VHH binders against Glutaminase (glsA). Designs and how they scored, part 33

Target 1, 327 residues: Glutaminase (glsA), of Synechocystis sp. (p73903)
Amino acid sequence: MGIGVNSDPKVVHHQSIPKPNAMAIANYRAITTKQWQTWVEAARLQALNGKLPQYIPQLSLVDPGNFALDIGDQNGIIYEAGDTDLTFSLMSVVKPFLWLYILHHRGWQWAEQKVGDRPSHLPFNSVEQLEQDGGYPRNTMVNSGAICLAGHIPGATIEQRCENFLTWLNHTAQCQLWLDQELLASVHSLPNPRNLAIAHLLAAKGYVEDATLALETYNQLCCLSGCLKDLFKLGLMLQCPQPPLQPDTTARVKATMAKAGLYEMSEAFFRRTGFICKSGVSGLILACLPAPSPTIFACYSPPLNEEGNPVAPLALLEFLAEFTSRN
Key: E = the ipSAE of ESMFold2; O = the ipSAE of OpenDDE; V2 = 0.75 times the mean of E and O plus 0.25 times the DockQ between their complexes.

## First folded at step 20 (VHH; framework vhh_vobarilizumab_d1)

Design u2 (from w3 with T99E T106K; at its last look DockQ between E and O 0.91; V2 from the best seeds 0.90)
Fold by OpenDDE, look of step 20:
Structure u2 (fold): chain B 327 residues (1-327), chain A 119 residues (1-119)
Amino acid sequence: as target 1 above (327 residues)
Amino acid sequence: EVQLVESGGGLVQPGGSLRLSCAASGFTFSSYGMAWYRQAPGKGRELVAEIYSGGSTSYAKSVKGRFTISRDNAKNTLYLQMNSLRPEDTAVYYCATSERTGSTWKQYWGQGTLVTVSS
C-alpha cells in the first residue's frame, strides 16, 4: 500500500518586481506643500531609529537632527525643507564625480582597464571581494574602485591632486566645495585597515602606482565639503551636463550609480523606485530620475540604517516613488 | 494598537516651567525613537525635540537650552521638560513615533496637549 506523497512543488510565484515606470515624467510640482510636510515628518520619524557612524569621530558628533532637502529640476527648486545652510562632507558621494572626472579626462577605454562596472554583493569596503576579483575593482562606487581612480588624478602632491579635482569639479558644477581639514584630521585619527589593505592590494596588482598616494587622495576627496546648494548643483551637472561634458559620460556615471550607489540595495532600490542614487556616510543622498525627467533630489540627514544609508532620504524617495506610481 | 496620549499641558506665565508627558502603548516603546512636535495657532506644525532610539537627542533652535526631551522606558513614557517658557511657545504639543512592521513603517501621533504661555 504505497503512500504516493504527491508533494506538488509549490510554484513560488516570483512576484516580478514591476519595472519601475522610469519613463514616467513625475509632476512633482503638483504635490502640495502639506503633502511634502507630511512626508518629511514621516521620514524624520523613521530616522529616529537610525544611527550616526562611529568610525569617524567628527561624523559621530554632528546633530542627528540635522536635515536639509532640495528637490528640483533644470528650472529650479520644486520643494525645499530644513536648514539649507548646514554644511556637510560628501564622503562617498564624491565617488560619482570622481568617476565623471576620470571618464571626462581619460575616457572609458582607459578606465575599463582599471575598474569594472559590476554590482557588488559584498560591503563597499570589502577586501575579500577585491581579492576574489584578482585586484580588479568591481565598480567605481565601492572603496576599491574609488581608491583606484583617486590614484590616477594628476598632480605632484596629494594636495595638488585633490586641488586639481576640486577646481575642476567646482568649475564644472558651479559649486563652492572646500576641503575640510578638521574632518581630514578626524579621518586620520583612526586607522582604516580595510582601506589600507585595499590600497596595498591595488598597488600589488599594478592598478595603482602608489598605495599611500591613492588612499590619501581618496581620503581628501571624501572630505570635500559644501552645503545643500552644492549638492543640488552636482545633481544638475549629472542630469543636465553642459559642454565640455559629454552626455554619454554622465549617463555612464548614472548607470553605475544605479548599480552600486546605495551599496548592496542599489539595484533593488532602483527597480522599485526608479531613482538613481548615491549615498554617503555623512548622511547624504543624491538622487536622480532617469531621462527624460531631469529631477534632482538632494537630501542631508545623518542617521543611517544598518546598511549604511541615510534613513530619512530613503524614506522620502520611497514616498515619491509611491506618489508617482499612483499618479 | 499603538496609542500615544499627551498630558501636562496648561496655562503658565512667561518664564514658567511645564512638563509634558506622553504615555505610549501598543508597541515596544524602548525600541523606537520619539519626537515632540508643536503647532501654534495659525502656523504649521514644527519639530520641537527628538530622542533617538540610541538615546541621543536633538532640539529645534528655538527651544535649545530651554527644553529637555527624555524618556522612561519602564513606564513607556516620553517627557518634555519646558523651562523659561515664552509666549511664542504657545501651541498644541504632540508626541510622535514611527513603528516598523516588517518592511513597512507607520507613523503615530497623539491627540496633543495645549500649552498656553500668557501673562
Scores: ipSAE 0.929, ipTM 0.980, lowest interface PAE 0.4, mean pLDDT 94
Fold by ESMFold2, look of step 20:
Formats: sequence, structure tokens, C-alpha cells
Structure u2 (fold): chain B 327 residues (1-327), chain A 119 residues (1-119)
Amino acid sequence: as target 1 above (327 residues)
Amino acid sequence: EVQLVESGGGLVQPGGSLRLSCAASGFTFSSYGMAWYRQAPGKGRELVAEIYSGGSTSYAKSVKGRFTISRDNAKNTLYLQMNSLRPEDTAVYYCATSERTGSTWKQYWGQGTLVTVSS
């Protein structure tokens, strides 16, 4: 465990993630149904104090009481709660899978020339961080990295690029995602000057060829939508990759999620729990939980805390972390 | 010390109405969302209705359109207006909240009020 807090964005870290002291070998199948029910009640009561995002109108209109939870492994579901037929957009949860796509098809040597794999010192949408780094994005979990990589998906049009990614992801993860055209229209109705500035800076520095193409491809990827079963299968792909997807490739994606998947709390949460997470503002957390049988946590609950992470999924992960640290 | 006390339950005919109240104390009532849950005999506890700290509401599918959750912050009181009652609404009704003290969340439940819907 070789690195301290990163308060200077110019410092290159060794990229070793300290192992959490409280991490335990967990048997999630030993948790009783009554314990799960108690935790879900508690998490949903905490979520009564969360808020829906305001910056995308269609997301602000969802039922804040929507809830769905699956936890399981390759042998099946351990526990399920809520309405698993609810649909939602991936939003930022798409970013690990864009990273996976690029690593799988282009390889690490090419990818590291375009994006870094280190924590961001400033917020996920910061133009200033990108400026300070000369246009080289810190990692793929922040907007600059994701917009950069979206600009490198092959295709003659934005729609073809999104379809190429979508088709690959659905086939590889065995899921049924789709592009939500109504949500995309809602995204188009918003000014997003930070993302526009990011895209233009990337193009000006040569990291993408076309700012508009990169940004709009990214916008479409964020509007890919599915249900909880799809989210669970995305997690299963990360935890249990099948050929031609290489385990080293998914391991790199999970390492980036551990550093940056929960905004500012990412490294501290991973250090304490060993849980590897990605949140999305539609109300999602997808998490890879350490266990002898690699375990997936997939949860949808729209109310967000002040940092933009979903309240109920995060509360459930905290309950799990406490349980596994003692049992 | 957080206290939640439900009242207003009783026997009612199918198609009738009741209004439940939950008197709250020991926390800043207006700052926290509240919920109604219910538990029928021999069944697990289930969510009925929620009112979020920002004022938004949400309902279980089985009660949407028939029940209305509301609150009066001046009186520290949560309400559940229950219309078009059905026998399957028979249950003990609980109000609940989660309150944060420091970095810790704690859940609080009332002791419940019985609603019986029977002819």
C-alpha cells in the first residue's frame, strides 16, 4: 500500500490501490431474507431525503420511489427486491463499458495515448482539470475521458457509432439495451457548456478529430437504457469475462472504477470496503463485490445525495460493508 | 429522542374512508421525508406511500389513486387519507422516517394503528 492523499494533480502515482484492512471473504448467500428486507427498508427511508437531478428534464419527472435491486453471481440471484421491470438510462454507468470497448478493440498501448488512468483532482466535468493537463484526460470515468473515447468509436455517422457500440455491448454482455430517443431529445434541450468546452479542447489538442462528433456520440451513449437485468449482466461481464474478452481487460476497467467510479469518494470507499463501483445520475450503482464467487450488486433508486450518488444503493453497500467486516 | 405515534385506525366498511395521523417529535420534522408502511397478519411489512423531504410523493401500485400522503409541518404531523378501502387494505399501519445524526442514519418506526376493512 504505497500512496497517500493526492492533493497535487501533477503528481504521478504508482497506481497501486491499497487493499482495504476491513475486506473479508464474504458469503452473501448467508444473509437472510429478513436481514435484506430490513436493510432495504432502511435504505429506502434514507432515500426520502435525496433529490432528483434537475438538469435533464426527463430524469426529474421519474417516480422518486422507483426501486430495484439484484445481488448475485454467475450461479444466480442471491436477493432481489423492488420492481425489476423498471427501465432507466445508464448515464455515467456507460463509461466503464466504453473504456472496456476501447481497451478490447484498440488495446492498452493505443488507449494510454488518449486517456490517463489516474484519479482526477477536480470535479468529473471540470474544464480546468483538462486545461491543466494539456488536453490529456485524467481517466475514463470523468467526462473528458469519456468524450475522448466516444470520439474514437468507428462509424460513418454518430448513429452508426452508437449502434456499433450498442450492438457489441448487447452481444458481449447478453443484454438488451436500447437508445432512448425521448431521453436523447431531453438531453438535446439543455445547454451543456462544460461538455462543449471539453470537446473543443480535446479537438484543439488533437485527442479527437471532431468535437461535435465526439460530444454527440457521448450524449447518445449516455442515453442507452435498459432494466435491472441488463445492469446485472453488465456487472457479470466485468466479474466473469468470457472469451474473446480477456480478464486483464476487465481488470483494468475495474481498477479505474475503484479510483474514480463514485466521484470524490471513490478511493476512500474502495480502500475501506473493497467494493468497486460506478454510479449514474439516473439512480444507478453497479458494484463488483469481493467474494470467492465474484458477486454483482445492481441497484436502481433515483434520489441522489449532494455529491450526485444514489442514496439507497449507497446505503445498502454501507450495510453490506459493515456486515462483511464483522462476519 | 425521536417519537412517532400513529392514530386514526379502526373498523371500516369496504368502499369507506379513513384518515391516519402520525404525530412526530424529537427531530426537525420539516427536514426529513416520511413514509407509511403496512403489515397484514402473517405477511411482511410493505411500503404504502412516501413523502420526500422536497415534497414529492410516491405510492405503491396497489394504493395509487385511492390513498394520499400529506404532512403539516406546523403540527409535526404526517397523514394518510385512505379512500375506497378494500379488505386487502386490512393491516397495521406504521409511519417511519430516517434521521441523520452526524454521519449516522437511524430508522424510526411508530408502534402502529390497526385498520380493519370488513363488512
Scores: ipSAE 0.852, ipTM 0.953, lowest interface PAE 0.6, mean pLDDT 90
ESMFold2 (binder alone), look of step 20: mean pLDDT 83; pTM 0.837

Design u3 (from i6 with K106R; at its last look DockQ between E and O 0.86; V2 from the best seeds 0.88)
Fold by OpenDDE, look of step 20:
Structure u3 (fold): chain B 327 residues (1-327), chain A 119 residues (1-119)
Amino acid sequence: as target 1 above (327 residues)
Amino acid sequence: EVQLVESGGGLVQPGGSLRLSCAASGFTFSDYGMAWYRQAPGKGRELVAEIYSGGSTSYAKSVKGRFTISRDNAKNTLYLQMNSLRPEDTAVYYCATSTRTGSTWRQYWGQGTLVTVSS
């Protein structure tokens, strides 16, 4: 009569990732130049294992060694590295600002009828997720949300819609962004059946009036281009909004970024590092620390990881987070 | 243990050529990108050339068109062909990489090899 030793299932103690002390004012100004250089080197070495995107020809042709970094606050730049004269397209990094535009002009009550604010566990270009959700975009950082909102920018033509947005953004953020027509042509050179399907589904479900207008407007917005200074200013606008922008609008945008700005890894990354981020396929990460810290992190490095996020910027943010946790 | 060992440095005349080698061991060489850095006397360390895991290359503006980074995966060796050398290329040259174990990245550097360009 063999007494079967009931092996008690080892309670895998889910090590609760300690909530980043969100309130710790990181003194990044105390970081030595040597330390910054060490981190940049380490980050760039990691990026050697990243890849350029292949589905937009123009983005596949950039020098993978391109690198530019600005870290600063409302008082100015704390640290700068790389070639800050490099130009790049915003791509998905435009999404927070599209969201900001919509919130500013139409308000949250209107916007919630068109797009949600829930994290996504499927890829940012998932048609399946949109289908499952009945055509209601999960959030503004996935393609379905961005395409939806792009379809509601006022203007008689696609070009005018883009111009309206661009003019507003440049004025509000004090940027000098421009529409890269060559990149736009490159975007048009290859079909994007997923985005097309998304746009059509949105139209079919009544979330946009015209699928073609919505999608093309979105494409143009993605092709807005600038330099590191512009990206930094965009971060400043989010962190230190000036009238007529309301602080609640930028707060809402940052909240959405925390949930979805780095695709599937967004929530985990935010929890671990405390940085609110938005990444783009062109190699950009714009990151902010939540209040009270007005820190802005702007970085351009084209090599992407498997999730589609820039490798070097992510590594740098991890180093900063680690530094903050130790100091 | 990951090891990087540079060789091939020496004294060369301006306009001359030199080929550096970096012997790698302790990791799957073919899976990782590699880079060359250099440090001139009294200056900070600077990036010279990169070769990505996918085979793409990148160069500092100062060496573009003169230097070529390459690798031989069968020999676990990284190379830097340096042509049209200039006095300003005088530096200790380092090979470097970052390898991943689980979720953790670690960077590795060689001991360096001295390149002196002088008449």
Scores: ipSAE 0.925, ipTM 0.978, lowest interface PAE 0.4, mean pLDDT 94
Fold by ESMFold2, look of step 20:
Structure u3 (fold): chain B 327 residues (1-327), chain A 119 residues (1-119)
Amino acid sequence: as target 1 above (327 residues)
Amino acid sequence: EVQLVESGGGLVQPGGSLRLSCAASGFTFSDYGMAWYRQAPGKGRELVAEIYSGGSTSYAKSVKGRFTISRDNAKNTLYLQMNSLRPEDTAVYYCATSTRTGSTWRQYWGQGTLVTVSS
């Protein structure tokens, strides 16, 4: 690539949406029902070669043919497909909303002392990246940032901390999310020495007070579950914030998603398409699409590609990107 | 070039059975998942059953428990066993796949085979 990367742990970067390459603004309502049906068929055929998450037992047991899609704006749904009553866990899709929670309640000035807003050089769960940066997490879309922020949710117990976050998110986005206790039990049955090491390093460097509380709160947040309607409403909250949420706060969250929401492909995909995305290992993509009427894409399809992004939702976004580049 | 050729369609009474076959060529069959779709007169095409490259299966709600998708990788053939057929199952049935060349995915469809459930 030839682009230098900023590895200095002392660099604090202002959270703003990176400017996309020049692209046409699309009218997604111009897409016909027949075109949508053709794209959904193509995307689901591609997903036949995806795999369920290999290391999470409860997620490996879902029906791989589960599929749900909503695309719409504040005026309603443009297109809907599949079974929108299916339920799923948010997993990593919760991370933007944890960032939103912290920014809303603590403010940017406090938050920038705890987590950065820069891409990571190493994988999302890297202890080595955190070590190189002196315990200062690169961003909130990687595990070190999310665990750090989870450690700052108020509450007397882990359960109260999760409930405080859940109640706020449900109220603010008008969602009906819940903590999936069976999934949480499955998560507890898995060794996760990398996340444990991350939590201890954060505590040792003063970024969280209690490593165990931070890690367990994070685990519970990842097990928050809902249906496609909830995911769409989370997108509406980011695109069309209502008081007391400030537009600058959601803009900061979207800036981080543009840089880091799709693992290694995040920045290149955003530069090419203008789409601001967050994927989750359950098979989710939530995306904010540029348009005169801010548009939300919410899609669930469990099979993942080698990078860990869901195959069918990503294929649909590629079709949409091609459409917007021509129109 | 990829080719998918369906066979086994025909006329059958309600409650009867049929087995559809899809002969595949032009790609490494065992590396890719396959699906059956159907299109009834005057309706859009709908998913019936899927078999993933790892061997897992999935079914539309309307056929679950009555239809079984399977494959024989040695014969490069996909199957759909249809039992307890209903008049609503009347449709042209298509097999389909998507294969990857480099970074590009391409979709392939068979010509279809007609299943009529009546009388």
Scores: ipSAE 0.852, ipTM 0.954, lowest interface PAE 0.6, mean pLDDT 90
ESMFold2 (binder alone), look of step 20: mean pLDDT 87; pTM 0.868

Design u4 (from i5 with T101E T106K; at its last look DockQ between E and O 0.82; V2 from the best seeds 0.88)
Fold by OpenDDE, look of step 20:
Structure u4 (fold): chain B 327 residues (1-327), chain A 119 residues (1-119)
Amino acid sequence: as target 1 above (327 residues)
Amino acid sequence: EVQLVESGGGLVQPGGSLRLSCAASGFTFSSYGMAWYRQAPGKGRELVAEIYSGGSTSYAKSVKGRFTISRDNAKNTLYLQMNSLRPEDTAVYYCATSVREGSTWKQYWGQGTLVTVSS
């Protein structure tokens, strides 16, 4: 009496996350002030559960309640909230622009020899991933990629290299970014063994000439600081490039952001919301909608989630995505 | 069900003090940050003070140095100590939070308590 347990394997229907209709031009100008306020309140309430980073002393001392938001396009600001006079450091938000700098000055053919363009499934500061990849950085948004590229900025000194980059960026984006020396000192006050290991591995494998120069240059770039207006302009530069900046270079940067700009959650977030993002540990998110929409989202809110992304900006982007899906 | 109930509002003279309370229920109070908002007559709602889940606090510029946000996790109660009250502090005060429900966040607000500062 053979009990034939016909266990029909339950086909786990992978609910295909509907491809965000990437082509829908969201009319954000139709959103009421009241709705914006409601979203901002909701986002800030969520951020009450975030944390400030502890590994850079200066970043741990900021007011967690700091908040600034600009949403706009090539025609100007659609909505603004918070204190737009607040200053902040770019930190990892500098990475897209470093990538842009390299692409603009050296080109893709050169760059691909130094850094990849694949998403990462390990943390942005993973040494293990770099080791597994033979010293070849996975992409330009992880620390290994950024450190690698920083090592190739021209200049006789670290300071000159940073200045060269800063001058170019300020001119190109029409920003007023500056190097925060106090923050840099704070970065130097605590060892970063992971970044150090990354830099040394890059040098050992021949991807940079000098590990110290590469890493220190990167540190300085991270400490470039500005205000919300600057961040918005940086977004405009990505969305609406002007000569001599080529549209293909900004497109490539945005593509990389979609893959890696929010660390491990980048691809999923992009698929769900349609926003191309870059986050930073200082509490920044710069986000863009893909073409044809020129929308720029610039937000500063220091509290971070467990993944290291700013809580309030992410929540706001989710609300916007939901709004777009319904309208 | 998540509930927030404010109390402690009333009429006070300029320069006076008042302590607001927000009784929370229906969620793990100690795990979530809380905030006070206020809405003055004819004005929009504004943030007053925040207390983060980690215990750090933040204040609006207008109340910094005068107001203190605190909590008693054992009593599931949020507080706002208001000192050196001014007529411009007159408003309905609300406590608020966002609670994670599954994969989503839901915000909750109290009914509010009226604070009137007048001579």
Scores: ipSAE 0.930, ipTM 0.980, lowest interface PAE 0.4, mean pLDDT 94
Fold by ESMFold2, look of step 20:
Structure u4 (fold): chain B 327 residues (1-327), chain A 119 residues (1-119)
Amino acid sequence: as target 1 above (327 residues)
Amino acid sequence: EVQLVESGGGLVQPGGSLRLSCAASGFTFSSYGMAWYRQAPGKGRELVAEIYSGGSTSYAKSVKGRFTISRDNAKNTLYLQMNSLRPEDTAVYYCATSVREGSTWKQYWGQGTLVTVSS
């Protein structure tokens, strides 16, 4: 928290995790199976009014009733529901882990020259926000920041860059993610002019060397796919980092998620609940929950609300937040 | 007042068919998705089928290909056509929805209709 009000796009505020309300800390193992079942029913009924994204064809074809939930800690699963073998793409949920990768390998001093840590005032894919900021991305949870960071993954080719990131992530989190080639083809079938404009502006302003490499590497990272077990392990890595991954590095990633991981509701939700979340358009929410034992919430449910957050996972988090405020 | 009233349950032999109805009132039926759940004796309530507000459907693995969810918005009625019934389908069947009331969502359940699949 050492840097003052940012009046220069190159100057960033120190990234930290805002403190939650102390009364929000709870024992999630005290929730009965019947209570969980009631909450899952309620959340899935709310999701009946959500929508699948139509701008990525393969995502619009998934079964909207797909559902999987794991909540647990390093000692095991607290509650599990749905079909945990379902597979999905990470999409935007990859962004915290791209940030983690860059911070781990390049360090914060280097990284802050490339991307900020402030909320965006315009949509996550806004070219206009990037233009107003002189090409310096607001944060790593918006497309401009993620494309910028993707352009700095080492490798001679796009495929080597994606492999370097994928191999590191799988090894570090002990998961088995893979690049979904059919999803990538769907992404390519509908070119994204906003992301293309973002990549070119980043290159024009010197934030990436090669717009095409940055954008295509980003596209591939968004198509990394796995199952709920993989998502849970990614959360465990954030909550319980192991050497050589430093706790300060994961703390910085979580601070950015608290500010920007749920679009417009991010800061208010974190301030009220203490929950640190990242949502993704495939229907994912990954959340770090405060507790005596660091707790991970991983949930997959494709229907999205108007803001782009998955309906059922968000409803479940609201139920958990209300439970912690009463107990 | 939101009300959901199931009907059409009964005793059916294995391999038979049955059609459930759920009469809905007290809310704008066409604006909300609907679901069928069931609860077998001694078990938790489980999802059977869903129809989303946009019209798409989803089914539990155990019933896909045998059950069909549908709705008639003009009659405010939700249906479940159940074919190739098995003894494991024996349960009380509930229709359910979630309705937006102000800034929150409220869940509504019918009282249920019993389906027994036995020789």
Scores: ipSAE 0.866, ipTM 0.960, lowest interface PAE 0.5, mean pLDDT 90
ESMFold2 (binder alone), look of step 20: mean pLDDT 90; pTM 0.896

Design u5 (from w3 with S56T; at its last look DockQ between E and O 0.54; V2 from the best seeds 0.80)
Fold by OpenDDE, look of step 20:
Structure u5 (fold): chain B 327 residues (1-327), chain A 119 residues (1-119)
Amino acid sequence: as target 1 above (327 residues)
Amino acid sequence: EVQLVESGGGLVQPGGSLRLSCAASGFTFSSYGMAWYRQAPGKGRELVAEIYSGGTTSYAKSVKGRFTISRDNAKNTLYLQMNSLRPEDTAVYYCATSTRTGSTWTQYWGQGTLVTVSS
């Protein structure tokens, strides 16, 4: 008498993700629409327990129910959900592209003099870590690294520096990003003593020439805004670089993302799921699978967990990883 | 055992109002966000309204301004006040949540309650 495990349709258990088979090319195109919907529902239900950031007023005012998802590859979108017309700011998601910009224009030899490539075990805005490291930023995904690199974007003014970066990025990725002036004003409305301290320490140690210029440039870069299509294209640029971008530059950026793109949980997440990620406080996660898969995951969902990462996108990536491990 | 039980569905005229309830048990209700979904005949399930653990609410565009999600933590009950009902609101309405045990999330759904809007 086979005890029919009455799978109560009312309960969906999400089991722990087995180790990703590093070599398995995930066939995400084989996933049914129903399965995608189930995952999206599950992820959004988890996100009901997330919180909006409070330290940037504009980000605290967004609808927490905002949701947009694109998964695809070089051949196009595999699956799309939510409102893809929603606009958002990149915030920390700009950091990989700042890193890419610097590598492309200055090269690795120059860059390594200014910023490291080691994971961080302290928060992304830690002054203490920077102090301990003698003012040398741990990596480009923490605020100290990003502020440092922002200080080296060419331009006579802060605005020109941002414009130079923006123009390059839009052209290279074929994006239509813009600087959100309202968000920038919101960022300016509250002091950020940690970032200020970071910038000053960088200047004091000679890693940037001007602390104010570096920090303000960084602030503007964070306020670059777009839509899901833009985020996806940014992912494509990382996964499928076109000349004049060199594959080694994008590879280096992705490697850094694997180490630090989700803050302290980055390495563990990468090992568990196989996804390299960059998250932002606005609710973004851009994720890629390493070669040979050119998969791009772009998701916007504002609710954050305690670590500061978007809840729903993380859940979706976990589901994908589980799927890959089973297939 | 976590249970969600919807009630309050029925037949209403266009322009009418209805209040749905979802009785929750088996978990710390006040600690988790809740949502209403609906599924119309022949259509996929869609999100209707959310109430986050912090109390913030969100609505689908189709119901914004007409529906109100709320909760009574003392009664472990989720509500959906539906005003200005339209025929297109006809659906089975489901209450849903996801709870966490350790690192594992589990989602739960009610059995649903039918709302029919017809003249």
Scores: ipSAE 0.930, ipTM 0.980, lowest interface PAE 0.4, mean pLDDT 94
Fold by ESMFold2, look of step 20:
Structure u5 (fold): chain B 327 residues (1-327), chain A 119 residues (1-119)
Amino acid sequence: as target 1 above (327 residues)
Amino acid sequence: EVQLVESGGGLVQPGGSLRLSCAASGFTFSSYGMAWYRQAPGKGRELVAEIYSGGTTSYAKSVKGRFTISRDNAKNTLYLQMNSLRPEDTAVYYCATSTRTGSTWTQYWGQGTLVTVSS
């Protein structure tokens, strides 16, 4: 009996999802309407002490009381609150989908030559982390990885690159995202020397061909905007991929989110809760929740904590985590 | 001990005005945002107005332009000025906040003050 394990035929591995310490399994449909209302009240009261981001003027002008929540699965909405017609930019929430795009079109073997899939030990915008690693980005949830991948979207112009990504994402997730031109103008109005330094280091080390094209494509992707229904559909695509999108590809994206999707707290939060999350500075958290049915949490609330995570969505996830730990 | 005590409710005719107050004690009032919620008979509690710790305000669509939230940090008091009152504004009004110690948040609610708008 000469059958070898993982030796012949050639074994192709994809990145595994880190295991949560709690191993939580939950029935989110058992949560009563009263309990949801109580949690939403608590979360929104906590958000009264958050701040809007100041470094992007258009984000600093939104109504801080904007709020929208959907939690659900393929069978429908479990709970919904707030004004689900509100629109917002994806900002960093676009990063998992840029990773998905690259993995889908180029494959893992090509992609790992350009970006890593390991946690960062320094802040998401750190030039120092990229320097320490010789220009090889730690992962695509930090700016260096996302800028690197944006530099590899095909297109003759920055606008065509963004359009290629946008058209693919809208078709694949069945959503209706658009490029917010007012927000893009706001992004252009302020210097971002860290992102500029990142883009030039990537180019100098051969990870992108054109620093300016990579950076501006990244800027446009961050300004893709939609409503809560779009965010929920993006989450369903990760949890319930449909052909031609392969489950192995979404599994790799979720593994990266578990390690790096909530800045510094990512791995500890995933280990404690089993929740796979990505936050964005416009006030978003998109999360994949452990359950027998693929479950999505999509929440918009602009006020951020000091680490840059939205206060109310994170509070709601903490309440859900506590609920699952007691059952 | 944190306490929030609402006052100023009463019976008012449609189109009238009323000013609610919320006296706060037991925490650093100026450091935290505050909100007004209301609950009509047989209905869930709903958000009315918010004032953020940085001073920005936000309002429910149903009250925007008619209600004004404000605070006086010297008196540790939150206010809700309600103008152009309508029968659908009839509810018990609550002030609320959440404060943080370490990593733990705690909600506080007042006992409520009844506002009745009828002719």
Scores: ipSAE 0.841, ipTM 0.949, lowest interface PAE 0.7, mean pLDDT 89
ESMFold2 (binder alone), look of step 20: mean pLDDT 87; pTM 0.871

